# VHH binders against O-phospho-L-seryl-tRNA:Cys-tRNA synthase 1: the designs that were tried, part 8

Target 1, 364 residues: O-phospho-L-seryl-tRNA:Cys-tRNA synthase 1, of Archaeoglobus fulgidus (o30207)
Amino acid sequence: DFINIDPLQTGGKLTEEARQALLEWGDGYSVCDFCTTGRLDEIKTPPIHDFIHNQLPKFLGCDVARVTNGAREAKFAVMHSLAKKDAWVVMDENCHYSSYVAAERAGLNIALVPKTDYPDYAITPENFAQTIEETKKRGEVVLALITYPDGNYGNLPDVKKIAKVCSEYDVPLLVNGAYAIGRMPVSLKEIGADFIVGSGHKSMAASGPIGVMGMKEEWAEIVLRRSEKYKNKEVELLGCTARGATIITLMASFPHVRERIKRWDEEVEKARRFAAEMEKLGIKQLGDNPHNHDLMFFHAEVLYEISKKAKGGRFFLYRELKSRKIHGIKPGLTRYFKLSTYGLSDEEVDYVLNAFKEIIEKYS
Key: E = the ipSAE of ESMFold2; O = the ipSAE of OpenDDE; V2 = 0.75 times the mean of E and O plus 0.25 times the DockQ between their complexes.

## First folded at step 1 (VHH)

Design s03 (framework vhh_surovatamig_d1)
Fold by ESMFold2-Fast, scan of step 1:
Structure s03 (fold): chain B 364 residues (1-364), chain A 120 residues (1-120)
Amino acid sequence: as target 1 above (364 residues)
Amino acid sequence: EVQLVESGGGLVQPGGSLRLSCAASGFTFDDYWMSWVRQAPGKGLEWVATIYSSGSETDYVDSVKGRFTISRDNAKKSLYLQMNSLRAEDTAVYYCARGYDFWSGYEDYRGQGTLVTVSS
């Protein structure tokens, strides 16, 4: 009943097929001895093995792919496998906290590529090059990471130029596509990077936690190295288990996800229309302009001014939106907030726009 | 252009006090929420305290409630953080920030920082 504009949830809404799969596969069905093969592949069509080893690599534009316990496990697997004593990872300042924490867990030193100032908050290829060059003076740079797009501003940096920069410095690049893979067309091969990571429960209409990881063949020997004792078990994934319901929901949603990314231009047009209408209300979209993603960051001085006088103070916006059955802006945010229009109908977009208009008019 | 310049950091023994200051320029100070955020050695940024434009409303991270006091002087375009009963875990570079919001975890401007070391 609620219209959901939370960027964490808009791309993760289950398809009806995934919802039915969740009910059907709710019983455990964890098969450690077979990982991506065995009894589950005999029971379910398409087979899990075919999904991981044939369908996912084609979808990600890579040589080799795996399913993980969320994007965070995928990032850690790459970082841990490349980690060396006193080595560095260079990552953008707009990165998700889980990228930073994964690097800490892997024992890597971290250098952050600074973003530009208000209103753009951009990660530039020039700042990426400078940070790599400066960090190499302090130690070996074993990995670079770019967030594409970031989860705060919805900025899409020039990822192909960043990949070229990393290549020129002989640094492998990991593209964190948690808000891209399953929403928009993304190809590791076309970008020219080394690794790519996606989030099934954020952007691939799957039950969480579930993630995808893709890489060039040359890295598979390192990242997907096998146990010395258990020859069919991969060390960085702590062996392989069929994830039961989560991987089956990802597989059930996958045909729909493959088709919906073909309509990405419609989602971009929807976001731009939403931003243009918000601007008329005095609510400015920050970051990339024109904007190229469904995740948008807004500066709302008009709502900040209202919060100084409204009953409930800074919580007025949350309460007003909740009373209108709109979910997604955190309690207490007024001046700055992010939201997503992904998957909303034109009627739902118009409803949300009208809600902001009514709220401003009510307090004017 | 926006400029935020912190001062007042230094070495202090556990249980001691320090007062941090931030001088703001290049914008209408009175229009903005102001915050202090900190970064401990080898850690990420942690929000510490926020003060609203009038100075009448404040918020703090739980670990500093009752020990730290955020304040502002709109006439002087200055932000302050009075830190009492300092602990080793308060050791960090402290940054003055404009537009930081606790729930979103972002700011639009941050100063160069001032180092606070709590040790004997």
Scores: ipSAE 0.000, ipTM 0.143, lowest interface PAE 19.6, mean pLDDT 86

Design s04 (framework vhh_surovatamig_d1)
Fold by ESMFold2-Fast, scan of step 1:
Structure s04 (fold): chain B 364 residues (1-364), chain A 120 residues (1-120)
Amino acid sequence: as target 1 above (364 residues)
Amino acid sequence: EVQLVESGGGLVQPGGSLRLSCAASGFTFSSYYMSWVRQAPGKGLEWVATISYSGSEKDYVDSVKGRFTISRDNAKKSLYLQMNSLRAEDTAVYYCATDYEYGSWEYDYRGQGTLVTVSS
């Protein structure tokens, strides 16, 4: 069988419980967070309402939570709710494209907090403060967003210090935890931020698209405001849409996800071991060092040089890995690429390391 | 922002020819290897051809050798694929590709690609 090192897929693999739930409950059921009826009322471990109102806020360390149609809907709901004419959002340069596009769609002006240069690509509290100060000269800053971790380098910025900076400037902070929530312990209250967003299909062993959103109680009146005409409907969220497979698989995986985040240190140790062995092959892990996440970004000058002479050019690496039953590095990448070791066994890690070693030896 | 815009696809009969173009912007085109890759309906990505930054080195997948020619014009920041003696199996979306992203997770293919359909 294939070993998968694709960061988009390693945290979204369904649990056995989720696979069973998908077969039993995965018909095209429509549900909203508060109006579950019919056959879905038979789900008692937990009831859907209890999951959203009790279990999810506790898990996220927040006052109020919702499930969304992906992390993108969650980010847009926050941004659109806070948007004002000519207002600004300040977000880190390592942000996911969907954060930038959500801000554009909400009609917000965007200011990017610059990252440091090679090799660290860090988002610092100092750069955050400077960007907020400069942006306030141009207009009202209604929201700040930090990606924690980013989906490219796997960097975990000093989010508590960034939250303190945002608080000092009276700017609410949204933590985009698409690669954190469901993998590592994260608490909105411990961070001191205002909103947190996760991705079920990336990091919570759920079918996609599904996201989770948490917030402080003070924001619920604004973000979760109800329709003027339809008092049981929240303006920002999709109501009564078909969601059976996504929410049911999220809920079925949730007990396992709560337990697995307690073993996060094992995933970090695995990633560090992988990076140390890659370094011996001349392939450098970039970003945070020591690294604190399973998602890693590598600089492989040796593979780039091989690509200049190999049959298949830049696609030689993709072909060589696929022939060895490894998926996950985008076709055409050689010099710089990202991968994830999340959920791999020690034997699978060793297999992938040996594949890189054999490929380099073959072309040397 | 880095962009790659493909064009020139269309419907062609077996044995016919098409010329694909790729317009590049936002990076130093002349410093990068460039490639064409394709994806047939229901299949994975397949590398087709690569050209070095100067144009001195070219390589092709065996199934297109002698039929396809990759070329570039660094002054115009354009990449080309001349496709001759087309076969039904060449039907695919064709993408222009490069390693210019430096860790931009969302910039694998900048355009929609260009569809080539070989059918009588």
Scores: ipSAE 0.000, ipTM 0.186, lowest interface PAE 17.5, mean pLDDT 86

Design s05 (framework vhh_surovatamig_d1; at its last look DockQ between E and O 0.03; V2 from the best seeds 0.00; counts 0 for: pae E 17.4 > 2, grease 26.8 > 24.2, placed apart)
Fold by ESMFold2, look of step 2:
Structure s05 (fold): chain B 364 residues (1-364), chain A 120 residues (1-120)
Amino acid sequence: as target 1 above (364 residues)
Amino acid sequence: EVQLVESGGGLVQPGGSLRLSCAASGFTFSDYSMSWVRQAPGKGLEWVATITWDESEKDYVDSVKGRFTISRDNAKKSLYLQMNSLRAEDTAVYYCAREGYYDLSWFDYRGQGTLVTVSS
């Protein structure tokens, strides 16, 4: 009954099919009853093999796919498999913290591509190129990472041009699509990158933690290298990954997710309408303009000024939204906040917009 | 440099009282709404109470209403929390917090905290 506008939640709501599958298959290692090799991607009943080796590569536009325990473990697997002593990864300054800590865990030095200033906070191909060139003077650059979109501003950088830059420097590119895969059309082949990762629980209507990983075939021998002793086990995946409720809900939701990405233009138009109405209220949308994703970041000076005088101070917005059954903006945020309109009906969008209008009028 | 220093915590039996203080420096205290937040062992931060910069409004989390009173002294640059009828579930580290100009989190400044333990 609450409208949830938290970007973490709007792409991850389970389908009815996924809820039913959870009840049927949710005990422990239920999918393992039919495992003959001890390897998740080889299970044919339920049809995990078909999902991973047929359905998922087509969906990602890649040659080889796997599932992982969240996008963060997919990023680590790529980074760790390419890591060398004293080597570098180049990643955008808008990256999710798990990209940074995955690089630390892999033993890589990190060079951050600077974002532009307020109000855009953009990652440009030019800054990417400059950072790669500077970093190559310090050591080998084994990987670049671009966040597409970022989880703060919802910016969609020019990843095709960034992929061309990386190719010119002979640096493989990992696309972190945790807020893209399952929400919008995306293809590794069309981008021209080397790796792509997505989040099942953020954007593919699955219970978490679960992630998807796609790559060009040329990388499979490195990233999916086999154990010397346990020859069917892939080292970076510790032999098996998401084996229970997470993989089952991902698969059960997948037909719905495959169809919903076809309506991406409708989601972008809905987000742009929301942002335009917020601008009329004096609440500025930061980042890409026009905006190209459902995740939006706002600078709300009007709400900040209210918070200086309102009962509850910086918590007033949270209280006012909660009283109207709107959830997703964290307690204490007023001047700057993010939200997502993904999957909301036009009526729900209007309801949220009217709530902001009413709140401003109440305190004006 | 903004500094917030909490004091007044301690061990108290259920039903007892404590008064927490927070000394502020390095900013114009009277320009800011101030809050108390708490963190029970192994839990996340929980908002407890807020008082507006001009003292005109006070608000509390439901679990402490009627038992806790927030106050401030703008001349002394001090924030207070009077805690009465304490319960075991009030055991936490209590932090004094200020609203910041760049709200990319729900607090931009807080002190080191003061420990309140309610135990018989």
Scores: ipSAE 0.000, ipTM 0.216, lowest interface PAE 17.4, mean pLDDT 88
Fold by OpenDDE, look of step 2:
Structure s05 (fold): chain B 364 residues (1-364), chain A 120 residues (1-120)
Amino acid sequence: as target 1 above (364 residues)
Amino acid sequence: EVQLVESGGGLVQPGGSLRLSCAASGFTFSDYSMSWVRQAPGKGLEWVATITWDESEKDYVDSVKGRFTISRDNAKKSLYLQMNSLRAEDTAVYYCAREGYYDLSWFDYRGQGTLVTVSS
């Protein structure tokens, strides 16, 4: 009965269909009885084959798709498959830690594209080009990665222009769409990228861990290469990925997910309205302005000042929100915090806004 | 304007010691976790150490554990890195970095860096 504004959770709430599916397929190897070829993506009943080979590619705007145990596994699979000795990956400074760790694990050198300063924190095509150019002087750049949007500020970089830049330097581009795929319309082909990854449990209303991976046809033989000993097994996917509850809930929620992305403009408007009202309270939305995503990052000096005097100190905001049945702001945060309005009704948005207003008034 | 200015770098022999300092200005220093990162020649940026805003936690990359110590003085708005038993592989430009959001493991500001060269 709480309103949830945690960006990690707002896009991952299971549909009713997914919840029912979870009860039926909760056992980890529940789909294995139907696996006749030893390949998850070849299971026809339930229609996993159709989902992975027909529905998902269409949804992602790609040629070839797979499901993975999270977006992080997908990113690693791509990085590892393209890795060479002393090779480099170029990624935005707003990248998720899992992108960075994936590169380290793959043995890649990492160059970060710098973000702009407060308050924008933007990743620009120009800085991307400069970073690629400078990095190429140091070694071979085998991959570029852009976070779309980033999970810090909810910024949406110009991925089409970035893709063009990457193409000009003959560097393949991976789009990390963990906060995009399943929330908003996204197409690999429209962007001009080589790879795209998403998070099922973050943004596609599925049980985790589960991710999606899309690519151009030309990369399939590299990323999805098969084992020498086990000829039917794809090496980068360790032979089998998301099975059981994760894949089934993903599939169960998918019709809903396809439908809700069509209402993305409403979500953007909702976020903008929320940000505008917060501004009236002296709480500044950082990053893209106007903002184009449900994930928002706020600078709240007024709340910070309150925290200096309030009972409970830095935890006063968390407690005040909790008492009002609002969940999503982490304990101890007052000056800076992120939240999401994704999936909230207008009434819920108003309720949250009024909560902030009342809290500020209470301590004024 | 947020500023981070590193100092204390230089040439040192293997086994030697250096103490790096970072002077912060333009923000409330005590509200932010701070980190040291480094970039070796021909390599990417590497995280080295972090100290939380309230000094409740310190963390280090494995290769420097037991040799490096991160500390801070909030009154002086300063960050420090004591480096002992230095090795050739520690050669790098060292940067002071502010963590803008402790849960996101990102740096919103970084200084110009100070060069540390470990050579016989």
Scores: ipSAE 0.010, ipTM 0.242, lowest interface PAE 9.8, mean pLDDT 92
Fold by ESMFold2-Fast, scan of step 1:
Structure s05 (fold): chain B 364 residues (1-364), chain A 120 residues (1-120)
Amino acid sequence: as target 1 above (364 residues)
Amino acid sequence: EVQLVESGGGLVQPGGSLRLSCAASGFTFSDYSMSWVRQAPGKGLEWVATITWDESEKDYVDSVKGRFTISRDNAKKSLYLQMNSLRAEDTAVYYCAREGYYDLSWFDYRGQGTLVTVSS
């Protein structure tokens, strides 16, 4: 009966259908060849082919979709497909390290779009345009990447305007929606971008590693190009889509994920209420204000001061929260931390708020 | 590859002094705040001291204030902990820790540790 506020896990909590699927399909090789079931056609609803080729593109608002071994593989597949000698990728400074590392692995030069300063940490369309323009003087820009939202501040940049900027410079845009897809409504078509990537184990109630990728039809021939010898196998995916029980858990959770994204406005209001109550305790929410996501970044000078006198120092907050059955803030963090309210009941939100209040009162 | 290597631990009598060192490699040391944490036998991790990347702030747990001094040398990529007036309760494995850069983890990396034993 722990309450989990870790942003990495709040959107990845398995449905009961996914838990049962994991247990049933966990033994050995649980998916088979090109868009078929892995265990002698026992998967009754939905079949893998229908999920990947019909349901997933509709959900992502794109022409073509695939599942991957995590969002990392999806990003690498796009980057590697578009990579050219001495070419550049432009990505936001708030990107996850795996975006940067994927670009390095693909042999791309990297230019970072700077964020604004404290307290906003925003990625603006203006900074995006400036970075693309400056980078084009150094070499060909083959791809831009925007993190939507980022995993530190929970900022939702003006992704439609950023897509327009990229289009005006003839640069394709990849939207990294690891903390969006499966939590909130997202449509590649409505954004006007070229690629979109999601994380099943972060935000689609699936067991990891599992990711999703979507793209415009014009890119499918490039990114999903087929093997010369094995005509039904795609080069960037090293054959087929992601394999194993993880895809089956994603499929099992998918009906519930489609329904829960309709409640996104409720999650945003929940996060805003949480932030407002934290500010009454002297704990300030940073980043977008008003905040538009469940992932929030806090500046807690009051908790940092307590850590200087508390037994165990900086570990006091982790221990106090754990004793109250709350997980999610990394051990040793006091002054700055992130958390997520996604999927919490009002009672669980109130319990967490009361825990912070009691902890501050205890050490006052 | 990120590496943190602690040294300088050993056996010392109560009231004695030790200087711990941490050699960092595989990252831009001057971009990170650094900490010392310790773990006494049979107990959990305890934060000891932190120094900011620019040395503008140093913080200590109350039990070591006035006795321990944290410092760094960004050119040598090294972190130090000068420990004076040592007590039996300071006996622990001491770890050098790097504060998180991308994901706000308190420490992304920790070394193998160096044992400090304060005993007569």
Scores: ipSAE 0.012, ipTM 0.530, lowest interface PAE 8.6, mean pLDDT 88
ESMFold2 (binder alone), look of step 2: mean pLDDT 82; pTM 0.830

Design s06 (framework vhh_surovatamig_d1)
Fold by ESMFold2-Fast, scan of step 1:
Structure s06 (fold): chain B 364 residues (1-364), chain A 122 residues (1-122)
Amino acid sequence: as target 1 above (364 residues)
Amino acid sequence: EVQLVESGGGLVQPGGSLRLSCAASGFTFSSYEMSWVRQAPGKGLEWVATISSSGSTIDYVDSVKGRFTISRDNAKKSLYLQMNSLRAEDTAVYYCAKDLWYEDSGYYFDYRGQGTLVTVSS
């Protein structure tokens, strides 16, 4: 009954097939490529091994892929594998905190590529090049990371040009596609980067935590290196790549995810229509313009002014939206907020737009 | 044109004090919440302190509570940060910021100045 516009949840809504998979495979045993005995032998469409080693690489446009315990584990596996004493990672300023924390955990020094100011908040190939050049004067740069898109503005930087910059400086590039993989078409080979990570529970209609990791063949010997004692176990993934019911839900949603990314242009058009209508209400979409993603960041001076007079103060917007069965904007935000239109029907989009219009009119 | 001009930075020894100033122009200063944010070498922006438009509501990051004091003079269109008991970890470029807020990956603001460098070193 409620309309959900929370960017963390719009791409992670389970398919009916994934819901049934949770009921069927929810028992507490672990699942992996070499653990398929007894009841697990019934998983045939696809078999777990085929999903990880054939279907997933084709989907990501890469040579080698794995499933992980969220995008966080995937990022850490890459960073830790490449880490050297006193080495640096260059990452964009719009990165999620988990990228920064993963680098700290890996023992890497961190250099941030600055974003441009209001209203664009852009990560440019030029700023990427400058940051790499300056950081190389301080030490070895073992990895660069680009967030594509970022989780605040929904900005899609020129990732192909950034990949070219990284290549020219002989720095491997990790594309963090937590809000891209499973929502929009993404191909590692077409981008020209070295690693890509995605989030199943954010953008691939899967139960969490589950992530995906893809890479070029040349990196597999380093990142997916085997245990000295247990020859079929990969060190960075602590042995097995698959975990319980979460991978089965990812697999169950996968045919639908492959199909839905083909309709990405419709999601972009929906987001642009939503932004244009919000601007008529005095609520400005910030970041990329024209916008190229379902995640949008707004500047709402009109709502900020209302919050100064409204009975609920800064919480008035949250309460007004909740009373209209709309979830997704954090309590207390009025002047600036993010939302997502991913997977909403045209009727649901119009309902949300009308809610903002009614709220503004009520307090005018 | 919105302008924020910071001053008062410099080299100071651990345990020392420094007072930063920010001169605002191009907007109605008395109508806006103002903040100080800082960026240490190789790190992201960190929020330091915020003061409401009237000056009645003030908040600080835990690491500076009891050491730093934020204040404002609406008649002079100026924002201040009194920094006492400075530590090496306080070394950063300090920015005066208009309408600051925090999201999952960092701090955001309507506008900030060019910054003033504070180096705490022996």
Scores: ipSAE 0.000, ipTM 0.227, lowest interface PAE 14.2, mean pLDDT 87

Design s07 (framework vhh_surovatamig_d1)
Fold by ESMFold2-Fast, scan of step 1:
Structure s07 (fold): chain B 364 residues (1-364), chain A 118 residues (1-118)
Amino acid sequence: as target 1 above (364 residues)
Amino acid sequence: EVQLVESGGGLVQPGGSLRLSCAASGFTFSRYWMSWVRQAPGKGLEWVATIKQSGSEKDYVDSVKGRFTISRDNAKKSLYLQMNSLRAEDTAVYYCATRYFGSLYDYRGQGTLVTVSS
């Protein structure tokens, strides 16, 4: 068995409950929050309606929640609902490409909040305020988006201060928590934002694509507006949230996910220990410091220099790690790469650290 | 753009005290953990102390534990090193740095000289 350090997969590993549910309920069912008839009525851990309308809002710290076809559908639903001719969305430069593409599809003009330079790559409340103020000179700002954390550096910006900035400019804020929701405690109410989005297959131990969306009640009539012809179908979700296996695995993993976020401080300490040990090997953790997330971005000049002389060239690192049953760094990366320690045991962390040490020693 | 300006160095007798200050500008100080690093005459850079963004966690090199205290004031964008019970071996140029791991740091100031002699 392999140790997986890919940030896209560390929070998405299925629980045993989810695997059992997949085997039992994995036939091509159409499942929705109102359509639990026949055999689907037997899905009780939790019941679909209770999950979406009671458990999920409580978990997200919001008034209203939905399950979506990935975080990207949730982002598009919000953006498309708020879109106006010549309107703007302000989003951070560290955003996932799907945030940018969702805005393009919604017909919104996009203004990016700049990140700070190497080595921090930070999104500051100050840069957010400046970008909103400048963008308002160009047109109406209908939405702001903050990536919390981003998927490259694992930076956790000061989201509460960013929410205050957005509020002061009368701009609603969407928190993209694809790498937070299901890994760490996050509450929309505590942040003071308007919308929150999570990714089940990245961070909630579910099969993909599956996402979650939460919002303040004031936005529900706009974002979750119903079809003119089909009164029980929501336009932005193209009807009901029927996704078969994906929602079933999300629901089955949910009790475990709700419990594991309580141990977030242990994951942060694990990540910091990992970063400190990597630094002793000449591999520097970039971004927030001290780091506050399991997703970490590293600068490894030592590995880059080795790649210039090794027989495998830039693929030497991938091959060396694979030979040691470690998966998660993209083939060809040596100088810069990201990884995650989420869910690893102390023994697995030590194994990965020792692998990097042995690889560097081998090529010294 | 990024500037770190150290002050508070000088000549002091063994057993005496000094407080070093570092004024930061050109970056959001409250989001960085900070370090003090020193270089004794004829020697390499040595990490001395580190403090987290919030000030809640502090680490020190063994030789200064119990004698030196690192602190910060995020509102004033300032880093401090209170040095007590100074020894001749503490004689060095002291640098304020944004991040320091082993031999690596991103930014450091011009330094302030501390001389401990009779």
Scores: ipSAE 0.000, ipTM 0.093, lowest interface PAE 24.1, mean pLDDT 86

Design s08 (framework vhh_surovatamig_d1)
Fold by ESMFold2-Fast, scan of step 1:
Structure s08 (fold): chain B 364 residues (1-364), chain A 120 residues (1-120)
Amino acid sequence: as target 1 above (364 residues)
Amino acid sequence: EVQLVESGGGLVQPGGSLRLSCAASGFTFSSYWMSWVRQAPGKGLEWVATISYTGSEKDYVDSVKGRFTISRDNAKKSLYLQMNSLRAEDTAVYYCARVPYDSWGYMDYRGQGTLVTVSS
């Protein structure tokens, strides 16, 4: 078995309950959480209706929640609902490409909040305020988006201050928590934002694509508006939230996910220990310091120097890690790379650390 | 460590031309896609053009297609933007940028920028 350190995959590892559910519901079942009849409510615990309308809002700290076909579709539903001709969305420069593409698809003009330079790569409340103020001179700002954390550096911006900034400018805020929801405690109410989005297959131990979205009640009337002809169907979700296998794996994993977020401090300590040991090898963790997430971005000058003389050139690191059954660093990366320690045992962490140590010693 | 230094900006008349240059150091230039991004007064950052490792693949924002040409010289570790038929709306600070290996945006590092002003 490989040890997987790919940030895209570490939080999506299925529970045993979810694996069983995938086998049981792999045939193409569809679910409807809005229908008064024909629902699969009695098949899972909690029932689908209770999961979406009671358990998810409590988990996300919001008034109203839905499941979607991935986090990208949740973002599009919000953006499309708020879009107006020539309107703007303000989003952080560390955003995932799917946030940018969702805005393009919704017909919104995009303004990017700049990150600070090496070594921090931070999105600050000050840069957020400046970008909103400047963009308002160009047109109406209908939405702001903050990535919390981002998928490259694992930075956790001061989301409460950013929410306060957005509120002061009368701009609703969407928190993209694809790498937070299902890993760490997150509450929309405590943040003071308007929307929150998570990814089931990245961070909630579910088969993909599956996402979750939460919002304040005031936005539900707009984003979750119902069809004129089909009163039990929501326009932005095309009437149905997800197909059977994906939602049922999410639900099967949910009791475990709800419990595991209580142990987030252990994952943070694991990441900090990993970073401290990498530092002893000359591999510096960049971004937030002290780091508060399992996703970490490293600067490895020592590995870059080795790549200049190694037989495999820049691909040497990928090959050396693969030979040791470690997966997750993109082929060709040596000087800068990201990885995740999420869900690794202490023995697996030590194995990965020892692999980096052996590789450096081999080429010294 | 990673350094990108732009040059070639200035004041130019509408319909004129400018060539921007970027000198890269501190990384293996030939291993990265590179881009040009710009910021007009009172606007956010806008991606302008991208070029592949060898220069065989190029892409441009629609507003500059046919007018701007991105190129690179890997031996000299330099990136270029040839700007023809310049318009008032091309006025901006232009940044040389390194494209990250993962598709999480148009840059992971940028230079200090060079100002291009298109006016009479």
Scores: ipSAE 0.000, ipTM 0.122, lowest interface PAE 20.9, mean pLDDT 86

